# VH-VL binders against Protein BCP1 (BCP1), part 3

Target 1, 247 residues: Protein BCP1 (BCP1), of Saccharomyces cerevisiae (q06338)
Amino acid sequence: ENEEEQNGEEEIVNIDFDFFGGNPEVDFHALKNLLRQLFGPQESTRIQLSSLADLILGSPTTTIKTDGKESDPYCFLSFVDFKANHLSDYVKYLQKVDMRLSTFFKTMIDSGNKNCALVLSERLINMPPEVVPPLYKITLEDVATALGDDKHYDFYIIVTRKYEVNFDTDDDTDSGKRNKNKDERSKKRVKADEVDYFHEEDRFFEKYAKIHFESEAKKGVISSYMILDHEGLVKSIDELETEISTW
Below, E stands for the ipSAE of ESMFold2; O stands for the ipSAE of OpenDDE; V2 stands for 0.75 times the mean of E and O plus 0.25 times the DockQ between their complexes.

## First folded at step 1 (VH-VL)

Design d5 (framework fv_diridavumab; at its last look DockQ between E and O 0.37; V2 from the best seeds 0.00; counts 0 for: pae E 5.2 > 2)
Fold by ESMFold2, look of step 2:
Structure d5 (fold): chain C 247 residues (1-247), chain A 124 residues (1-124), chain B 111 residues (1-111)
Amino acid sequence: as target 1 above (247 residues)
Amino acid sequence: EVQLVESGAEVKKPGSSVKVSCKASGGTFSDYAISWVRQAPGQGPEWMGGIIPIFGTTKYAPKFQGRVTITADDFAGTVYMELSSLRSEDTAMYYCARGPEYSSGWYDYYMDVWGKGTTVTVSS
Amino acid sequence: QSVLTQPPSVSAAPGQKVTISCSGSSSNIGNNYVSWYQQLPGTAPKLLIYDNNKRPSGIPDRFSGSKSGTSATLGITGLQTGDEANYYCGTWDSSLSAYVVFGGGTKLTVL
């Protein structure tokens, strides 16, 4: 089942993926577009995406490209230092999402013994989840180098998205109750509240999260917010890698 | 329903250290601010510091900074306070107390659940 | 600054009303919520009032709290002999190193 999805995705998507660091001369606009996809139309209006893309390009960041290092990335992962950027637009956005985040950030600022990273990652729909374990391993090595002496963050703030199963915004009729099929889908939507993942790794992150909360669905999309400690992050990636090996 | 239990009374010599534990029963610590408060005989309470156990983050009163260390053991559900370089002035009743849930912030700080306290006596 | 001052003692007869004051500064009472604690002899402190004027479950309405500027007041009406105790105010101090501070206490004697 997972083996079939992996093989099918490889046949559809170009199999020649290359990993690069963030490139300020090339990647800015592609990163903004990936961020717009990650946050969706409603949440992205609450974030200055140009400022966030600049933060990403100044942080440990890995991109995946198919047409050489000068091409646009199809995927990225970045770890943005919270303490250095605690006055940024993005942190102000997160503080307004939920008191659990604002209080956590206050605790980090007041603590002399703990630090955290803001984690940002997105990929185009054709990018398979098999890229995720090496993406994290490479980028965490860059973090260790940047912090020195095999250091890592104590906590990670992960922002991602999920979707409601059977939601469909691409409907050729929008007059409400004129179409029986639309009415039946509306009733099914009320009676069924199942969700699935855009990012398969999130199944594992949720398992180990210290804090996890979600927005209400907006046009079938749910924003999801997690705080993991380092052990939880590493275990999540290791379990994903093991699961992939059985596909 | 939540009850806090400190470890037993201790007698210590000047210059030594003491480590007092606090455990919760009928409830949890992990999401709450846990404080240590002491009270010398005939005097009012004095806040020493606190911890939010789920994150291990701490704050200390300026008077105790450098002498007090507060830690938590998430697996045992226990918070510890260690006071070093003991003096006769440190003879007091020591309480652990649970404050608000961490999501309420440190600015809304009160203590609604108190242990019975434990005595630390510093004498020669 | 950052010192909470309470009268050392107050007294009143059963059935009467008493008030206990707590005086501080803008860095503590002025900008932060006040709590009040009762301590009966030989026992741990017990929360009476939080957030200036709110009572936890089980605290009768004859206990009340208020705050004006940099001062807070605990009121006790219908005084009972069991109210004989020490009373402490507490608050968050927002000065250079944010921390919790308590008043020195007020001994209430029921005559």
Scores: ipSAE 0.150, ipTM 0.603, lowest interface PAE 5.2, mean pLDDT 84
Fold by OpenDDE, look of step 2:
Structure d5 (fold): chain C 247 residues (1-247), chain A 124 residues (1-124), chain B 111 residues (1-111)
Amino acid sequence: as target 1 above (247 residues)
Amino acid sequence: EVQLVESGAEVKKPGSSVKVSCKASGGTFSDYAISWVRQAPGQGPEWMGGIIPIFGTTKYAPKFQGRVTITADDFAGTVYMELSSLRSEDTAMYYCARGPEYSSGWYDYYMDVWGKGTTVTVSS
Amino acid sequence: QSVLTQPPSVSAAPGQKVTISCSGSSSNIGNNYVSWYQQLPGTAPKLLIYDNNKRPSGIPDRFSGSKSGTSATLGITGLQTGDEANYYCGTWDSSLSAYVVFGGGTKLTVL
C-alpha cells in the first residue's frame, strides 16, 4: 500500500502478484539479473549465469509477476535436478565452493538411491515474504508432476545470502589510502547478532538444515549453504506460513 | 562436548542376537558418520561397519556382511548395531565412534569421539 | 592378520623420541588418509592424528604424523611415562568392498 497524501485523500495502490511457470522466451534476462543479485558481484563472475538460467528455465520453476505473463519476473524459485545436471557448470562451481558440497555430491552419486534438488531462489527486496509459502507449494507440486507418482526429492541444497547489519558500504569509493586495518576486520567472525537475513524464510531453513555452513563475509555479504531433507523443507515452509499468519 | 553413550553390558548365548545402542549426548549425529568398532581381549580394534544417518546409508566390513545390521533413529539421536548368530569369538568390547563432519569422504577416515564401550559376552 | 603392519613393540626412555611405523598398500595407505589412535589400558581408543599429520584439539605437538607412499609414521618426542600405551594406525581401504582397516598395534613402553 502506497499512501500518496494528495490533498487529504489517501490513495491506496494495490499491487497484485501473479504466479507463472518459467518462460524461456520471456524470463531469461530477468532471471540472469536476479541470479546476479543472488550470488553477488564476486561469485557471479565464477558462474556461467546464462547456462544457469537455461538450467532453471528447463526445470520446475515458479515466477512471480505483477504486469502479466509477458512481463519480467520479480521473483523466482527453481528446483534443478542434481543427477540430471551433475556435469553442469553450476554443480562444478558448488563443488569448488566447499568440500562438504563436493563430498555430498559424491555421496549422492554413489548411493544411487537418493535424489537431490539444487534450490535457487531470489526476489526483489520489496517483495513481501508472504509470497514464499505459496511459491514453494506451487513449485513442489510442479516437481511432483515432473518426477511422476507424486514423488519428491530427498534432499535440497539451498544457496542464499546473509548480510552484516552495520557494514558501511560507503568506504569503498575512495581508491587511495589502503588502510591496512581493513584486512584484519574481514577475518573477524561476525557475531551472530550482527548478521541478518535477506530472506526471512532462511531462518526456518537453518533451523531444519542437516548441514549448514557460511562463507566469510565479503563486503558485508555472507554466503550461506544449507542441505535439508524433504521433511525439513516442508516443516520450514509450514512454520514460515504460521509465522506470517501472526503478522 | 559431544559424548557417545552406549547401552549396558550384554551376556548372550551362542546363536542369539545382540543389539547395542549408541546415543549422542550434547549434540546430534546430523552430518557425521557413526562407526561400530569392536575389540576382543588382547586384540586390536576391528571395524565392523558404519552409517551416515543423513542418508541412511550403511557400509559393513566384509567379515560381518550379512550378520551385522546398523540402523539410525534420527529423532532419537541414536544409532544401533545388531549382531546375529553370535559365537564365542564375538566376545568383545563394542565401541561406537563418530567420524568427522561429512566433508572428508564417503565414510569416516578417522574417529574422533568414542563411546566408553559395551561389553558383549557370548557364553554357553 | 591385520591389513596394516606395525611393529609389535617399541621402547624408549623418558625425554627421547620414538617412531612407530605403519605399512600398507596402494589401496589403503597409498590412496587414503591415515589416522593414529592411542589406547591407554582399560580405555577406549583416542584419536591422536588424522589426515596423515593433523592433530585434534587437545593433542600436544609432541605427537606428529607423516605419510610417504604406502607407509605412515607416528612420531612422539619428549616421551613421557603417560605415553605408555598401545598405538594403532587406521585408514580406509578401497580395494574391494571399501572399509576401515587398522594396524595390529604397537605397544610403547617407557623405560
Scores: ipSAE 0.029, ipTM 0.609, lowest interface PAE 4.1, mean pLDDT 88
Fold by ESMFold2-Fast, scan of step 1:
Structure d5 (fold): chain C 247 residues (1-247), chain A 124 residues (1-124), chain B 111 residues (1-111)
Amino acid sequence: as target 1 above (247 residues)
Amino acid sequence: EVQLVESGAEVKKPGSSVKVSCKASGGTFSDYAISWVRQAPGQGPEWMGGIIPIFGTTKYAPKFQGRVTITADDFAGTVYMELSSLRSEDTAMYYCARGPEYSSGWYDYYMDVWGKGTTVTVSS
Amino acid sequence: QSVLTQPPSVSAAPGQKVTISCSGSSSNIGNNYVSWYQQLPGTAPKLLIYDNNKRPSGIPDRFSGSKSGTSATLGITGLQTGDEANYYCGTWDSSLSAYVVFGGGTKLTVL
């Protein structure tokens, strides 16, 4: 029956989101476009996106589509094994971003007891956050299958982006120091109330991150880098699911 | 300035184990790698292993692999080194030492702050 | 049986200059940064030099370091009686996958 009659006006009617594994025959170009969105026009020129799309398609990956497995994905999540791909172009890119990443990667290489996944995820604007908990749960099950016997990674490197709500605003001027409660400790540490997330899950990832750092804003967009352990990743997704249940 | 405070001297019998602690005072271990280095009487320093507490990652020198365990308790700001199957040759001064800040890079691994050492004597 | 080779001893008079060598291979000194440590009798080692030639805060400029190929050198100028100690070089060794390997040490005697 017609949902419009029951629910009134809905912006998206009869959308059936289905989950699929990565499809090398169909997904390559759509993944490159989503990666370009994730990194932005400037940073994406520093990464061999075709090689990265190939790594994704060779790794535990879940896509979300609305028109069957042969259509273009609206969303993806991938866990790329770091040790198996430590000589990749993408890892070389990350090593140049910040010394904390290069130090962490060296630690993983030297350690016989720990490994990490490079987490890559992006979705089209306005996709519902309700797809995120099942997306992570399905992909983590695929990781356990790939690693064997309910195994998981010890750590996860998450690269994401967030934005300044008003990017032409200078929130740290000399005049701003006089107009605000600058002696407040929490105010000094918080950059702006004008920063927002493209991905709601990132609020919880930041909460549980062992390491978190951000780039300076470029045209209103901030690159965000996080290292989470497995417990932190699971808790983040569980808390997002709990929040969504209150909607 | 940060200081590393080590636990007191130990006298152990062959075949037993010893656990030495190292506590940060005036700072924390959160941003640093911590190494354990021993020095037998009249000998030079010998690196045993290290830990990066924030990641719970450890690395052990091959000579000590299987006998040494290094752990951290971030809540107390303490790092531990446990050495098992003790022999008379394990009689030494045991130091904890702080590596560079995590953000300064792995390739520059050196030790800038040292504990005063814990004497471990293995005798029957 | 250290992987880094130092002379067992060096000696000089107060006010003189002395150099202590440290020799290794491409898997250690040749590809990695070198540090130097001073150990006075009855004390823990103290960092003198890191990153081949940098001094920590509080170390006087009469202590210097350098590296060439697979060898490193610690230089001490204006020798004082208080410099009488054992000196150790240290570096990472990629073939042993060790954070630090130390030299056998050099006993500096100030005559």
Scores: ipSAE 0.233, ipTM 0.635, lowest interface PAE 3.6, mean pLDDT 84
ESMFold2 (binder alone), look of step 2: mean pLDDT 88; pTM 0.921

Design d6 (framework fv_diridavumab)
Fold by ESMFold2-Fast, scan of step 1:
Structure d6 (fold): chain C 247 residues (1-247), chain A 123 residues (1-123), chain B 111 residues (1-111)
Amino acid sequence: as target 1 above (247 residues)
Amino acid sequence: EVQLVESGAEVKKPGSSVKVSCKASGGTFSSYAISWVRQAPGQGPEWMGGIIPIFGTTKYAPKFQGRVTITADDFAGTVYMELSSLRSEDTAMYYCARDTLWFGELSNWFDPWGKGTTVTVSS
Amino acid sequence: QSVLTQPPSVSAAPGQKVTISCSGSSSNIGNNYVSWYQQLPGTAPKLLIYDNNKRPSGIPDRFSGSKSGTSATLGITGLQTGDEANYYCGTWDSSLSAYVVFGGGTKLTVL
């Protein structure tokens, strides 16, 4: 793993935060670290994270949550305009991930009337999911400001990760058990069936996704790729907010 | 899980039009294209056109260009095919089928298929 | 009428192997993936093979596909009476005027 230290990462974050736009002078390294977390150590080596961080910080539709203007961000959400950045390294990475993404991007380019946002979002592990609905609402308001009142993106490309609940780093096969093959088959089946989310909102994004596919698990981590339309994104956030209200 | 349910048989006069529906049962058309393929008695299948409902994009076979119109209502899970200026040669079984996500790029295969709608054109 | 050429009929006994050919050109089979469909009497076509040689879930291993140059082949081993059907190949055509083309079909009779 190539994780960098982040100030305050392992502590419970105060809920009395302010929301800010991206600041290239302050946020670059903390954002790059959150991006490494989002993609995982293996996939992050296939992405030019510095240029991606620059794209996010240059976007008018980027929201950073922190406890002060000069403090490291605790979470971020960015809607990066696809058409304006279709020649970026990140889009080239996505086109190589799966033909569905490259085909979707061709369709977006051919459609003069449709817009797509590349969605990038991550937070410190101790950040409560209650931060998510206001984060999306503020960023959607920023989109309306940038594209014109009542305007929004037609589609949103969400890249996230989830994990196999029963993934072990311990090699149980080294124990030399007689029924190893049966134990191994059972363990493989449980790994395939038992998956959990790093981000609560992803349950709802999957429910409303028009396109959804996943990578093979690598060290218990699965990369998940989703395309939602605007109605699906709004419904996902509304359902998350409703669920949170019952906690 | 998803099944394609087509509308009932039609008997039409030459020069009229026919509109056939295809409804997703057990889901929506989601991320897939829906194609219309016809088969005249004793003949092989013939692709007419298709639609990608989530994008509203259509593509028609040149033979049917100007006579065929394909539309979709993805919230209702229904796709329509309308064929105008009917001739006796248009007598065929009309199938809707789930296509790959894109048109004419690398690989197009159809699964599942609807049961087919018989359209008979007679004077 | 069909751009892709298939033999009109083929026959074999139960338990035997049969192959069905599909011949095209560089603008279709030569440059694109081939799919195969089975059509039992009175039913819609059913996908047997996609991407030249892949089987969807539920299709038994006795059905196989291959492609060489501008021709594709469907192989069926261990023939059963239930295999009696029409078989069609299909592919994308790269020419200016065609999208998806199907073969004229092969009637398999299991005697």
Scores: ipSAE 0.013, ipTM 0.466, lowest interface PAE 8.3, mean pLDDT 80

Design d7 (framework fv_diridavumab)
Fold by ESMFold2-Fast, scan of step 1:
Structure d7 (fold): chain C 247 residues (1-247), chain A 123 residues (1-123), chain B 111 residues (1-111)
Amino acid sequence: as target 1 above (247 residues)
Amino acid sequence: EVQLVESGAEVKKPGSSVKVSCKASGGTFSSYAISWVRQAPGQGPEWMGGIIPIFGTTKYAPKFQGRVTITADDFAGTVYMELSSLRSEDTAMYYCARSRGYSYGLPYYMDVWGKGTTVTVSS
Amino acid sequence: QSVLTQPPSVSAAPGQKVTISCSGSSSNIGNNYVSWYQQLPGTAPKLLIYDNNKRPSGIPDRFSGSKSGTSATLGITGLQTGDEANYYCGTWDSSLSAYVVFGGGTKLTVL
């Protein structure tokens, strides 16, 4: 008597992705969760994530959703104005991460004529990389609207993460011998230095970065920091789009 | 600064189809959602449908479902609207407009409008 | 008929204030953002208000918007002869496959 639902496979195949601006009434908690994913459990305790989510919602921001404006975002990208927010908790956090960031920020403040955006982006792991070029293009249009006269930032600070590939998954039966003996068997475990990307776009951001540095690995996760100029950002997105077209 | 340029006026016979084009100036179509809105003489605007070219997603108003098709040629930077089975009542000004904002499938407010294309259906 | 109801006409003298209402239901205005458009004779519609009460760059603060329940209102203060136009509200309707709807329009005459 009741209407029979279509099978889940057909419904999943026909997912509609839509782009929305930041919604302060709905997006706050989902953004905090995505930020915890971006920074990880250790680094996220060093950042006032509620304040950062507020900065994002007050900045040019694009989210991707499948169920309209009231649903939780699967993905976001935000460009937070550095000069307007240079006294924020997040900037104070970044200044403590590495001397290269604090030096760069000081040069931005001292120059008086240059602008920089703090780039924040994260998505659920099952999101297709095909969403990334349109995500950046739409958000850059919103930046131009916010800055006026079709302007853009001079520089972009990207914070992201990478992971170590661990091949040491063998049975623990030889752990006692591994701790005491340096023989031929212990040499088989030295492949932990391979690294891979969570986000496809980061390969192109690294290629065009003027400054790039990484943290030490913590439980197999590496924090990666990049500073790109506007030309480098645009080229990165264009090359990603070109590569996606070959898939 | 962003402009939308529509194709020229059309005169069509009842039962035929018309295809109107819309080209963005100053940007790429992959960065825009585009709506088609028509306005018959002396009447208000009527939303026909829209497209998000980057996803191939289209939405059509129920009144036009089955008669309207919206497509995009992202390489050429052009969006098209084709209306079939034309009637005298389809005589109207047809606008393309850039769409933004929240919706359940397509952005809802139009911030940049083309100048409009006149379509006249006569026997 | 129109899904969104507007008064067919309003009139006022220069310098006065006028308000234009737009009435809908829970499936449109009640749960969704409202936009407003001005259309001068012979021109395309022009966005005046989006997201209930926000103005695009270049729209004077004489124009304002508000929303309460299933109704929205456009306010115009310091009325000028150049404001004589048709005004339309717009939103989307969640009940019909997600589509955009416009009001029937209000003709503002400045006497």
Scores: ipSAE 0.000, ipTM 0.405, lowest interface PAE 17.8, mean pLDDT 81

Design d8 (framework fv_diridavumab)
Fold by ESMFold2-Fast, scan of step 1:
Structure d8 (fold): chain C 247 residues (1-247), chain A 124 residues (1-124), chain B 111 residues (1-111)
Amino acid sequence: as target 1 above (247 residues)
Amino acid sequence: EVQLVESGAEVKKPGSSVKVSCKASGGTFSDYAISWVRQAPGQGPEWMGGIIPIFGTTKYAPKFQGRVTITADDFAGTVYMELSSLRSEDTAMYYCARDESYYDFWSGYSMDVWGKGTTVTVSS
Amino acid sequence: QSVLTQPPSVSAAPGQKVTISCSGSSSNIGYNYVSWYQQLPGTAPKLLIYDNNKRPSGIPDRFSGSKSGTSATLGITGLQTGDEANYYCGTWDSSLSAYVVFGGGTKLTVL
């Protein structure tokens, strides 16, 4: 389904994207909206999103904006320290999602010398994937600054979402352009086992994940959970950057 | 089918250290926890500690804390147990064993695959 | 040091039934699952029972396990000469920093 890319270059949009740290005076409500997008309507009711937005704003966080630091972000990435926040509402939520997460968190607490970051990231659907490698590199530099030159997290818990291709088979247009070809196409629609990524980087995260599991699809959307070590995270971003350079 | 292959017998002097290896043949340890269990002549098994290689997390029995170190290679293909400050009482058969556990050394998990054992003799 | 107590020996004739007890406390058997291991002379231990009463593939149903309170029992019916071995129970002990503990062992002699 990559017809535009096969037939020619994708349309290049010349937009000035700037990277900023989290701004608690401005970013709170926009972060909550992006979190609702990430988790979806059902899961969002099981998370105290205001508390989670506060955790993000108190953690290494990078936002992307087009109209200066006082405007609303189109994208964010945050690394929330697990051990510092292990009694938070969000961690309690994750422990209920799957026993693999609760068991993993227990091993982190027991280890003494290992720690993980809770990775939270979301962006508007029209954001170009070219922003992703610098987004992660900047935020990882901020983590290294906060923890010390050689310090990083041992593991990263990534929460993301995927979608079922062709889930919505009811295809109407506002223009009322219903015709025989459209009717036949609708009748020929069959279930698609195929899933696709909202976030291009997730293809590489899955490749390097130590643990990966997914929820049941809810209205065509699948929640995806991954645990990566630091080497895997870095390799994922480097491979994405390499692929983007060929575009 | 995974088979656990342990390193060869060792004869050590008191005060030295010994490092025993355990290799997964026909697979890796990436999906399993690995325990080290020793058995002195005429006695029952004694759990020393274990590792979950994919997380690099270890647990040691209190009796061996400060003397035992358990590690895994980057491929999770080999697990090692090093015992320092050896005494004659450390003379035993040392086994590595695979737990069905993927994530922790919790109740309900058990040692389903064992190595053949490595004899360690501590004498002057 | 054995935290769990087993009888040191048990004896029976071929075809008979034996039970081997394993006694612990509320912090180990009382709270956690029990496993049983068979050890033939000169060999590594072999898993017979896990999760109190489950058998791994290849273990015949004449071997059974049960747990009541702070005690567990291994049952062997239809004894065969090849069952002559040492038998060990094992479990987690929450009071001793949550690590694996084994019984002292029971030597089964098939007369």
Scores: ipSAE 0.011, ipTM 0.484, lowest interface PAE 8.9, mean pLDDT 82

Design d9 (framework fv_diridavumab)
Fold by ESMFold2-Fast, scan of step 1:
Structure d9 (fold): chain C 247 residues (1-247), chain A 126 residues (1-126), chain B 111 residues (1-111)
Amino acid sequence: as target 1 above (247 residues)
Amino acid sequence: EVQLVESGAEVKKPGSSVKVSCKASGGTFSSYAISWVRQAPGQGPEWMGGIIPIFGTTKYAPKFQGRVTITADDFAGTVYMELSSLRSEDTAMYYCARGEPYYYGSGSLDYYMDVWGKGTTVTVSS
Amino acid sequence: QSVLTQPPSVSAAPGQKVTISCSGSSSNIGNNYVSWYQQLPGTAPKLLIYDNNKRPSGIPDRFSGSKSGTSATLGITGLQTGDEANYYCGTWDSSLSAYVVFGGGTKLTVL
């Protein structure tokens, strides 16, 4: 994610965070704002964010807040039942974005006894990654309650973004300080080799994904699509927690 | 690096069935689609069908629909292909092959097989 | 039987260039990506080209692919005796509800 807001990060780290379930009376507009951040300005205009926010609020969802249950959330995670919502506007959007998704979605629908979840999560840029493991653990407990008998989803569909570190976003003539080693081929190689994550947990999701594919980069942003099984999701969270403990 | 290990050669009578196995060495098939491709002596390869083991979803070529069944074990470690009502024309080398994670691709995506087993010879003879 | 048409044989001398064609229709090559496979005698097929013109890791750049309309071409430059093999094109066909159809194959003889 953008790390330019250094002043806000120090203050955020010293605030007490509390976890709450989704609150339809309070969370709707904050969720829409977090969804705009998740998808970016261009793609968010192609998604019915109000219906998606309603879908989230009707699903197992955990939010993080600092001023009690009636305040605006800084973070959310939701597991939306894929099969129950495969005709939703969000799923239709995903099928149009990449034909590979449409193919795998048909396969998942045809798997008669497998439960699948759409994973939706976003947080303010300066939130510490230390909130992520407890966020997932609490939400998975809520899923077990909703499905019954300690049941869980078999598969998790994660749609996320990452970015090219060396993408030139500006054609300004003032910034020619380090272009002497870059002809057209070298520049393309370096951009292809170097990516970074908006969400730290995505590194571990990629490691344990059963299926992973990516879009072509558009203005330095790459869409990443992953399908994890339950074991892979749990291992990803556990490994992130272990790495955080060394920080 | 994943290797695909197929079961041993089979000699079968006409009218019987054959079941060939394909095992991933060094891992599981859960990240990939697995295809079955046969090649009769002196002929080109012929795609029979495939499976995405983690979902159990199958797709069969029309020529083999009703005669071929492709399955995977619950741990996605082994994939099977069973061909029934055998005749002499089914004498062939049978390959399993790993597809990229776009096996059931539609529209603009390629379906291709990047890792192949060494093949299992099936002979149908009286 | 073969949905895709290839010449049955081609020949060239070591160091030369050869091209192998593959012809189909709008329901296969015309609308979909093409792959190419090399099969040495007594071995399984090996992927040479996917997505019309991309090479897997380990395949040298003397192998190239292209597609125009309903036809595809495999090019081999700097021909070596070890290239003597059967070559097959492959794609999917929407009209047959099949995710893979293969060409009849081309036997490359290195003279």
Scores: ipSAE 0.033, ipTM 0.543, lowest interface PAE 6.3, mean pLDDT 82

